# Designs tried in a protein design chat: VHH binders against Protein Syd (syd). Part 17

Target 1, 183 residues: Protein Syd (syd), of Idiomarina loihiensis (q5qw09)
Amino acid sequence: MKTLEESIDALMTRYKENVPVRYTEYVEEWNSPIYGTVIDENTVEWTPCRQPEALNFDDLESALEMSFHQSIKTLFGRWYAGDLALDYQGHTISLLQTQSAEDGERLLENITGHILMKRRLKQPETVFIGLGSEDDGLLVTIDNQSGAVGLEWVGKEQHDVLSDSLAAWLDNCQPQVETDKNS
Below, E stands for the ipSAE of ESMFold2; O stands for the ipSAE of OpenDDE; V2 stands for 0.75 times the mean of E and O plus 0.25 times the DockQ between their complexes.

## First folded at step 11 (VHH; framework vhh_4orz_3)

Design Q3 (from N4 with S102G W103R S104W R105S; at its last look DockQ between E and O 0.36; V2 from the best seeds 0.00; counts 0 for: pae E 2.8 > 2)
Fold by ESMFold2, look of step 13:
Structure Q3 (fold): chain B 183 residues (1-183), chain A 122 residues (1-122)
Amino acid sequence: as target 1 above (183 residues)
Amino acid sequence: EVQLVESGGGLVQAGGSLRLFCAASGFTVSDNYMAWLRQAPGKRREWVALIHSGGRTDYADSVKDRFTISRDNAKNTVSLQMNSLKPEDTAIYFCAAKTPYGRWSTLQYDYWGQGTQVTVSS
C-alpha cells in the first residue's frame, strides 16, 4: 500500500522514463532549479528536483482561517517540476507542479483567488491541481474536506469524482506519449 | 466575443515616454493574467510585462525600472507606462490574457490583441 509521497515519486519516475526529454518555457530571469539545457530563447529542458524546503501553506491557512487537506500540501510541496502531461482513462490531463519557490508563491496567490470565489458562491472549497483541457475551463480539483479528486468547471462544484484519494488517482495516471490517433 | 484592443502607440524620441492602453471586452481583466509582449522587426515575439490576477507585477529585465504595468478594473483596461525609451524598444506591442488556473507563462496566452506600433527614434 503506497503512501502519497510514494505515489508522487513513482509517477515522477514513470514520467522521466516515458518522457525522457522534457521541455518548458525558458525565462532566464526565473533561474528555475529545474532548468537544464537551453534549447532556444523560449525553451529549456527540465528535470524534476526535490524541494529543499516544502512549499509552506501556514501563512495562507492563517490568512484564510482554514486548513488545507494534507494531500494538497504534499502534492505541491514535494517536487519542483514542470507540468506533467498525463492520461487518465483515455482523458488528457495536465497536472500542475511548481518550478521554484517563487512559482509556488504565485500558485498560492491563485489558490487564494479560487478559495475566495468558492466562498463567494457558497460552494464546497476545492483546490485545483490540474486541467482536463487547456482551453475548456475544466479543472481537476481536490475537495478540501474529503480529499476526493474530481472534475469541476470554473465557478461550479465538482460534478464527477475520479477517485477518493490523490494517491490512488495518481497511481492510475500514465505519462502521455505520442499516439497514432489524436481525435 | 472576446476582444483586446491596444492604443497609444506612435513615434517618440529616445529618452521620451509613452503610455499604451489595452481595452478588454467579453471578459474581466482582473480575473486573468494580463500581459504586454512585443515583436521587433525580424525578431520573435518577446514578453515585456505581466500583471497577475492578484495584482503582482513582473517585468522582463530589459524594461525593469523603466516600464510599469497597471490595470483599471472599473474601465476593464490594462496600461503600460514606458519611460526612458530606447531605439531597441521599437516594436509592435501586443496585449494578451491567460486564465490563472494553469501555469502562468510569459509567452502562451489565450487571447491577443492586434498590436500597436511603437517607434523610438534616435
Scores: ipSAE 0.283, ipTM 0.572, lowest interface PAE 2.8, mean pLDDT 88
Fold by OpenDDE, look of step 11:
Structure Q3 (fold): chain B 183 residues (1-183), chain A 122 residues (1-122)
Amino acid sequence: as target 1 above (183 residues)
Amino acid sequence: EVQLVESGGGLVQAGGSLRLFCAASGFTVSDNYMAWLRQAPGKRREWVALIHSGGRTDYADSVKDRFTISRDNAKNTVSLQMNSLKPEDTAIYFCAAKTPYGRWSTLQYDYWGQGTQVTVSS
């Protein structure tokens, strides 16, 4: 069986091969290493690259008094990339990625809010890793305890389990051939 | 239905203070990004302050240490306390919201208020 790192790397390879032109939002001040040709004030071409230093979850774990599942840390700490438009069983999913260190900090903050919401709602703690393209309220999440990948509506518990592991789920995802200008 | 309604704007003398309010309906402010932006006459709209769903706050350099963004979860409102106001702070102030999911952009928000005028006289 592939390690999660291998699964992520393989996905990135597939993505580069099948999506030769990739666009994302342009945040000039990030000076992100993934940025290529600037298309306009809001759009830039990008190419993924390895993070020189993995996104640090330590402070967040301390603040929230929890440990994040390792798969979450691995996913968000391995590559700088735009969000990946993926096909999973005929459904389009946007897999969230970090584009820079600054973007990573924003992600951590978003995760914080999500965890706090889950606690407020007395729901199992999950971390969102993707969005359904059909509805912005549909999240792909990892259960922080089990590591299972599932679907949930915002503010609701996971209602469907897609995979017992992130690696297995990613292995079954394919790049969406249609490029989204804002992905 | 999602709605943002700003209030609290008006005329104030330089050095004075104002407190802006943004009342949200149709979503929970504590679960979203809430931002204040402003647009002065003849200038581009600029970001002023942001409060993250997790509670972290960010400010533009031009307003740092003078403005404070906060939220009232019980009232589902976001506020902007503006102290030591300057004539250059004169603008229409907008409240905006964005979900914490997906891409973040300082220029793109999911929901906007109609804006409230703030005028600072010298």
Scores: ipSAE 0.438, ipTM 0.750, lowest interface PAE 1.1, mean pLDDT 92
ESMFold2, look of step 11: ipSAE 0.179; ipTM 0.539
ESMFold2 (binder alone), look of step 11: mean pLDDT 84; pTM 0.850
ESMFold2 (binder alone), look of step 13: mean pLDDT 84; pTM 0.854
OpenDDE, look of step 13: ipSAE 0.278; ipTM 0.649

Design Q4 (at its last look DockQ between E and O 0.67; V2 from the best seeds 0.00; counts 0 for: pae E 4.8 > 2)
Fold by ESMFold2, look of step 11:
Structure Q4 (fold): chain B 183 residues (1-183), chain A 121 residues (1-121)
Amino acid sequence: as target 1 above (183 residues)
Amino acid sequence: EVQLVESGGGLVQAGGSLRLFCAASGFTVSDNYMAWLRQAPGKRREWVALIHSGGRTDYADSVKDRFTISRDNAKNTVSLQMNSLKPEDTAIYFCAAKTPYGRWTLQYDYWGQGTQVTVSS
């Protein structure tokens, strides 16, 4: 049985083995520790690295008067990495990561907007962790109460539960090997 | 079908004010990042102002305290009030939008056609 952190690390290892050159958007202002060779003004090679200090959710929890499920905090607080292109049972997923401390702060602002939308719509609070790569508006989310990983259309409740936990879900994700795409 | 349409551009004397408007259709401004960007002659596009789906606003250092981004959810519009205009503010101004469901990127999903702002000395 693996901890969530061990599942994340194992996935990162599998990803590096199956996607040996990785690209992401270049944002000079971030000074991201994952950046390697700059390909052009908007594209850079990247390599994952551990966050020296985990992204801190405490101020956001205080501001929103809520507690985030620990799996959410662990997922976004362990690595700096680009998005991971994954397959889960035939579904194409882009799993989100943060690339720098500055990127992490902007992610927290995005999560704020999502939570406020869920509250306005009187829906269970979820946090997005990924996108369906082919579908506009399809999210992979964690239900904040239960920790369940599921699919969710923007503005709607989770409609499909993929796994009871993030760790179990990650253990069943595989890197997507692209022949003609960048991630 | 998603559309962004800017209006309100024109010629303005230095020190003057101008208000830009962006009308959105096919999506909800309050559920997305809405931004103003600008492109001066011979320069790359640069970010000017942003309103988050949660309502927080951010500004580029060069326009802080002079420009104000706001939105009208009932009309599904975003506006940019520009005060104390300088010749350096001369540019084509674009309204842009992106989903808040990824990390911050330089890439916006939807763009208007732009509106010219020219500040005379």
Scores: ipSAE 0.091, ipTM 0.484, lowest interface PAE 4.8, mean pLDDT 87
Fold by OpenDDE, look of step 11:
Structure Q4 (fold): chain B 183 residues (1-183), chain A 121 residues (1-121)
Amino acid sequence: as target 1 above (183 residues)
Amino acid sequence: EVQLVESGGGLVQAGGSLRLFCAASGFTVSDNYMAWLRQAPGKRREWVALIHSGGRTDYADSVKDRFTISRDNAKNTVSLQMNSLKPEDTAIYFCAAKTPYGRWTLQYDYWGQGTQVTVSS
């Protein structure tokens, strides 16, 4: 059985091999280590690299009085990368990634809002890790308690469980071969 | 349909105060990034203030301690309290929003039409 780290690493390897040209938004002030050739003022080529220090969830956990599932922390603390365009069983998914430390802070804020929304709605706490490409309101989420990967509409509970674990789910994801400037 | 509508702009003397409002429809402000940006004549649009979905606020150095961004969840609005206004604060002020979902970007998903703020000497 692969560890989550191994599954993530394997996916990143597959992505690099199958998506040789990768573009993302260019945020010069981030000075992101993934940035390569600047295409224009808004677009840059990127290559993934390991995070020297994993994204810190401690302050957020304290603030929200919760513990995040380890898989969430592992996913967002492993690599700097652009979002990954993936195929899962014929469906296109954008797997969210952090591009820099600053981007990581943005993610933490977004997660905060999401958790607060879930609490407000009295729904099980989930963390979004991806988006369905067909609809901006369709989220790929991890259930914070069980670690299960599932689908949910924004503001709704998980309506479909894709996998019992993030590692297993990632192992079944393939890179999209189409070149997208937003991937 | 998503819409942002700014209000509260106008003419004010230096040292005065204004409060801008941004009314959102089609989405919940408390679930999103809300920002104020401004564009002065002949200058580039610049970021002024941001309130995160989690409630944290950030400010440009030029307006720090003078401006305050806040939101009213009940009214689904975002406000910018502007105190100690200066002539250099003269600009069109824009309200913008970004969802917590989607591509990590500094680009905003929704924009208002802007409201003019003029600070006279």
Scores: ipSAE 0.170, ipTM 0.586, lowest interface PAE 2.0, mean pLDDT 91
ESMFold2 (binder alone), look of step 11: mean pLDDT 84; pTM 0.849

Design Q5 (from N4 with S102G; at its last look DockQ between E and O 0.01; V2 from the best seeds 0.00; counts 0 for: pae O 10.4 > 2, placed apart)
Fold by ESMFold2, look of step 11:
Structure Q5 (fold): chain B 183 residues (1-183), chain A 122 residues (1-122)
Amino acid sequence: as target 1 above (183 residues)
Amino acid sequence: EVQLVESGGGLVQAGGSLRLFCAASGFTVSDNYMAWLRQAPGKRREWVALIHSGGRTDYADSVKDRFTISRDNAKNTVSLQMNSLKPEDTAIYFCAAKTPYGWSRTLQYDYWGQGTQVTVSS
């Protein structure tokens, strides 16, 4: 059967093939391994590369006294990449990635805050992996118990399940290409 | 509507202490990055202290060991305890917030207060 790792790698291949030049926010202090040509103060070209050591969740698991679903650890521990602009069944999704070891630490801090919020609200624990919109608070999350991928408003429980597993969900995502706005 | 309101500023003698408060409405402080920044007359705004949504704190070198950022989740406030104040700490102090979600990896704050004046006299 196709592993989650194979689904992630296939998606990355499709992304590179369909988005031949990729841009992301430039963070000078990171010296990120994905960075190519710096376009301006805020923008850099990028190319994905494998993490030489997978992002380590052990300290966070110990501090929070929990185990993260393996799909979460695999997703965020396989590649350094910019965020991927994707389509899933007509829905626009930004799939989050880590760009460097420093960005991985930022991600773990954000996951910590999210888990603590879920605990305060007594909601099932989820981990965000993507955004439906930058400003509307719609998240794509993984349910930590089941591994199900779903939609979730910040501060609310998953309200719509997109797939039973991350691998299946990724296999049905396609790169989003920019449309000429004068067409 | 999100709103941040600073208070606690005033005139303080050098070597003294002051505590600033930032009251938040329309969101929960513990769900966000919360920060203090300051702007002295004729200077650029500079970052002072940050408390991450996960609880980690970070400080600018110029205030380390003198200032402490903290939050009170029951009152939905963030505070800045400022000790060993110096005349160079004189500034308008701003409270700011950023959601831990979104595209930007840099700290471009989404919400700002109007500021509170801190004046440190010799």
Scores: ipSAE 0.286, ipTM 0.670, lowest interface PAE 3.5, mean pLDDT 89
Fold by OpenDDE, look of step 11:
Structure Q5 (fold): chain B 183 residues (1-183), chain A 122 residues (1-122)
Amino acid sequence: as target 1 above (183 residues)
Amino acid sequence: EVQLVESGGGLVQAGGSLRLFCAASGFTVSDNYMAWLRQAPGKRREWVALIHSGGRTDYADSVKDRFTISRDNAKNTVSLQMNSLKPEDTAIYFCAAKTPYGWSRTLQYDYWGQGTQVTVSS
């Protein structure tokens, strides 16, 4: 079976090959290594690249007095990339990625808020890794204890388990592609 | 009116060559991203090659060193030279165009051809 690193790399390869033109929000001050052609003040073309230094979770783990599941750290520490639009069994998922070190810090802040919410609600601790819909509050999450990938509504427990591992789940994700407009 | 029309497909023996053409009308190919994609039976549509407005070319790993994408600005066409063809290259090949404007995190092309069948026999 593939390692998680291999699964992530394979997905990124598939994404590059199936989404040859990729745009994301342009944050000039990040000077992100993924940035290519600047389209306008708000939009930039991007290409994924490996993180020279993986996103550091140590300070957050200390602050929250917890250990994050290794799959979470691996996912967010492997590549700089824009968020990936994926298809999983006919469902559209936006897999969250970090574009730069600065963006990584923003992610860590958001994770902090999420964990604190879970604790407040006395729910199992999960970490969001994707969005089923930006407007519906549907999250793709990893259970921090088991590593299982599942779905949950914001403020609710996982109600559906998609996979026992992130690697297995990613292996079954495909890049979301647009249908032929003339078909 | 914008139109993309593919041609050049057909039946070829493994190891053979084909050259596909895509004639564009209603827009200028050199101002846009032009791509070839293909869809094999029972498989998802996959990207094959891209030529940027600036002239840079990109290829899927599966076709690198075998396929070459080019354009003729005078004729407003895009071509795909396919050498060393394999049975796994059998698919409907589509020409597509993407303007360099707008924002998309997905594979989004603005214009599509109807496709041309390429069949490689073993």
Scores: ipSAE 0.010, ipTM 0.226, lowest interface PAE 10.4, mean pLDDT 89
ESMFold2 (binder alone), look of step 11: mean pLDDT 83; pTM 0.841

## First folded at step 13 (VHH; framework vhh_4orz_3)

Design R1 (from Q3 with W104F; at its last look DockQ between E and O 0.55; V2 from the best seeds 0.00; counts 0 for: pae E 2.5 > 2)
Fold by OpenDDE, look of step 13:
Structure R1 (fold): chain B 183 residues (1-183), chain A 122 residues (1-122)
Amino acid sequence: as target 1 above (183 residues)
Amino acid sequence: EVQLVESGGGLVQAGGSLRLFCAASGFTVSDNYMAWLRQAPGKRREWVALIHSGGRTDYADSVKDRFTISRDNAKNTVSLQMNSLKPEDTAIYFCAAKTPYGRFSTLQYDYWGQGTQVTVSS
């Protein structure tokens, strides 16, 4: 079996090969290392690159008095990239990525809110890693205890387990090929 | 049905204080980003303050140290305490909400209130 790192790298390679032109929101202040040609004030081309330092979860783990599943930390600490449009068994999913260190901090804040919601609702703690394209309320999540990848509606428990591991799930995801965003 | 309703606006003298309220229904304020924005006559709508689901707060430079955003989870409301008010603070004030999911680079709000008028006289 592939390591999670290998699965992530393989996916990123597939993405680069099948989606040669990639666009994302342009946040000038981030000075993100993935930014290429600026298309307009709101749009920029991007290319993925390895994070020089992985996103740090230590402070958040301390604040929430928990440990995050290693797969979560690996996923968000491996690459700087735009969100990936993926196809999984005919369903379109947006896999969240970090574009810069500052973007990573914002992600950690959002994860904080999600965990606090789960605790308030007395539900198993999950971390969202993607969105279903068909409905903004449909989340792809990792169960923080088991590492299982599944689907859940916002404010609800996982209702479908897609895979027992993130690596296995990512290996079965393909890039979603779309028309040029600016065409 | 999701609804945001602002209240607390009015006329106040320069240097005075005012507290705005935003009552939410159909969703939980503590699970979302809650923001205050304002629009002065002839000007674009501008961001004023934000409270994250995790509790962190942010402010525009123009209101920093004068305004305070907070929330009451029991009442499902967000508030804006405005102190040391200036004539340039005159505007319609809006509350807005955004879910914490997806990419968060530029705030695109999912829900809006109708606004409340704040007038600061010199």
Scores: ipSAE 0.208, ipTM 0.585, lowest interface PAE 1.7, mean pLDDT 91
Fold by ESMFold2, look of step 13:
Structure R1 (fold): chain B 183 residues (1-183), chain A 122 residues (1-122)
Amino acid sequence: as target 1 above (183 residues)
Amino acid sequence: EVQLVESGGGLVQAGGSLRLFCAASGFTVSDNYMAWLRQAPGKRREWVALIHSGGRTDYADSVKDRFTISRDNAKNTVSLQMNSLKPEDTAIYFCAAKTPYGRFSTLQYDYWGQGTQVTVSS
């Protein structure tokens, strides 16, 4: 039984092996620790690196008066990386990561907005971890109470549970094949 | 269907002011990143001002202290107050939005308006 940390690390290894050169948006001011060779004004190569200090959820938990499921905190607190283009049983998914400490703070703001939206709609609270690659309205989320990974449309409840846990789900994700030009 | 509709563009004398408006439909302004970008003739599109879903604002150095982005959540609109206008500010100004569910970007947005022309003379 792999720990979540081991599943994340194994996925990162598989990703680097299958996507040997990885690109993300270049913004000079961001000075992200993942940035490598600048390709053009908007594009840079990236390589994942471990967060020296994990993204801290404590202040947000206090402000929202809630606890986030540990799998959410571990997923966003272990690596700095770009988006991972993945396939899971025929679902094309872009898995989110943070690229720097500042990017982590932006992610926490976005999670706040999502939680407040779920509260307004009186729906179970979830946290997005990815997108369906060709459909911006389709989210991959973790149910905060159960830890279940599922699909949900923005503004709706999870409708397709993909896995009971993040670790199990990640173990069954594969990097998208190199023939795809966009992700 | 998401729509962004800009208004308030026009001709103005250097040193003057304009306020641009962006009316949003199909989503809630405060749940998204909202931005103004501009494109001068023959130039690449450039970022001008951004308001984050949480209300934080950021500005390009060239407009800092002269332009102010704001939003009116009750009217579901975003505006750009432009003061001390210069001929260099002449451009088509675009309102843009990005959902908070993907990676943050300063130039890549999910929704765009058609743009409104701002021309600064003298």
Scores: ipSAE 0.362, ipTM 0.644, lowest interface PAE 2.5, mean pLDDT 89
ESMFold2 (binder alone), look of step 13: mean pLDDT 85; pTM 0.861

Design R2 (from Q3 with R103W W104R; at its last look DockQ between E and O 0.53; V2 from the best seeds 0.00; counts 0 for: pae E 2.4 > 2)
Fold by OpenDDE, look of step 13:
Structure R2 (fold): chain B 183 residues (1-183), chain A 122 residues (1-122)
Amino acid sequence: as target 1 above (183 residues)
Amino acid sequence: EVQLVESGGGLVQAGGSLRLFCAASGFTVSDNYMAWLRQAPGKRREWVALIHSGGRTDYADSVKDRFTISRDNAKNTVSLQMNSLKPEDTAIYFCAAKTPYGWRSTLQYDYWGQGTQVTVSS
């Protein structure tokens, strides 16, 4: 069985090979290491690169009095990249990525809000890792306890388990053939 | 049905204060990004302030240290306390909401209020 790191790396390789031109939002002040050619005020080409230092979850874990599943920390701590447009069994999903250290801090803030919502609703704690392309309310999430990857409507529990592990799920994801400039 | 309703606007003299309210229905304000934007006559709509679901607040440079955004979870409202008002603060003020799952600056807001007029006289 592949390690999660191997699965993530393999996916990134597939993405680079099949999506030779990649666009994302241009945030000049981030000075992101993935930025290439600036297309306009809002759009930039990007290329993935390894994070020199993995995103730190320690402060958030302390603040929320919890431990995040290792797969979550590995996913968001390995590469700087734009969000990946993926196909999973004919469904288009945007896999969220961090583009810079500052972007990573924004992600942690978003995760905070999500966890607090789950607690308020007395639902199992999950972390969102992707978005359905057809509906912004459809999330791909990891169950923080089991590590299972599933689908979740905002404010609801996981209603479909896609895989028992992130590595296995990522291995079955392919780059979306059509690229969106806003990806 | 989702709805945002602004209130608290009016006429105030320069140097004065005003507090705006935005009442939300159909969703929980503490679970979302809540923002204030404004549009002055003949100008583009501009962002003013934001409060994240996690509690972080951000402000436009033009209003920093004068305006404060906050929320009341029990009432499901977001507020904008405006102090040291200037004539250039005159505008229609809008509240808006966005889900917390997109944090990039170019993302559009999902819900909008109808706006409330704020006029600051010299």
Scores: ipSAE 0.240, ipTM 0.600, lowest interface PAE 1.5, mean pLDDT 91
Fold by ESMFold2, look of step 13:
Structure R2 (fold): chain B 183 residues (1-183), chain A 122 residues (1-122)
Amino acid sequence: as target 1 above (183 residues)
Amino acid sequence: EVQLVESGGGLVQAGGSLRLFCAASGFTVSDNYMAWLRQAPGKRREWVALIHSGGRTDYADSVKDRFTISRDNAKNTVSLQMNSLKPEDTAIYFCAAKTPYGWRSTLQYDYWGQGTQVTVSS
């Protein structure tokens, strides 16, 4: 049984081994620590690196009067990386990461919007961690109360539970061997 | 049916100001990632200003400290205040929207307005 941290690190290692050159959108203004060789005006190579200080959720938790499930905080607080192109049981998933401390703050602002939407719709609160690359509007989310990983259409409740925990789910994700540029 | 309609463009002297408006229907601006982009003749479309669903704003370096993006959630609108305009700001300006889940991308959007022309005279 792996800790979540070990599952994340193992996935990152598998990713680097199976996707030796990785691309993401180049935005010069962002000056992200993961950026490597600039390919063109919109594309840069990237390499993951550990966050020297984990993304801090405390201020957001205070502002929203909630506590985020620890798996969410651990996932987004461990690495700076581009999004990971993964396969899970034949589904194409883009696992979301943050590429810098400032990008982490952008993520938190977008999580805020998602939580406020769930509250307005009176739905269970979830946090997005991935995008279904083949279906518009399909999210992979963590249920904040239970930690369950599930599928969710934007504006709807989770309709499928994929795993009871993030660690177990990540252990069953595999890097996609064929990665498009700017992934 | 999602619609974005820009207004407020026109001709202005260098150093002047304009305010652009984007009226949204069919979705809630505060649930979404909203942006202004522009395209000058013969140039690629570029991002100008972004407002995240939680309210954080980001600006391209070329407009930083001169342009301000804001939103009015009650009216379901986004605006772009443009000050100290330069001839280089001449372009068609587009309002665009996407879900907040792809926040990192600055050029890919699900919905676009038709654009409004801004022309800055030298």
Scores: ipSAE 0.412, ipTM 0.732, lowest interface PAE 2.4, mean pLDDT 90
ESMFold2 (binder alone), look of step 13: mean pLDDT 85; pTM 0.856

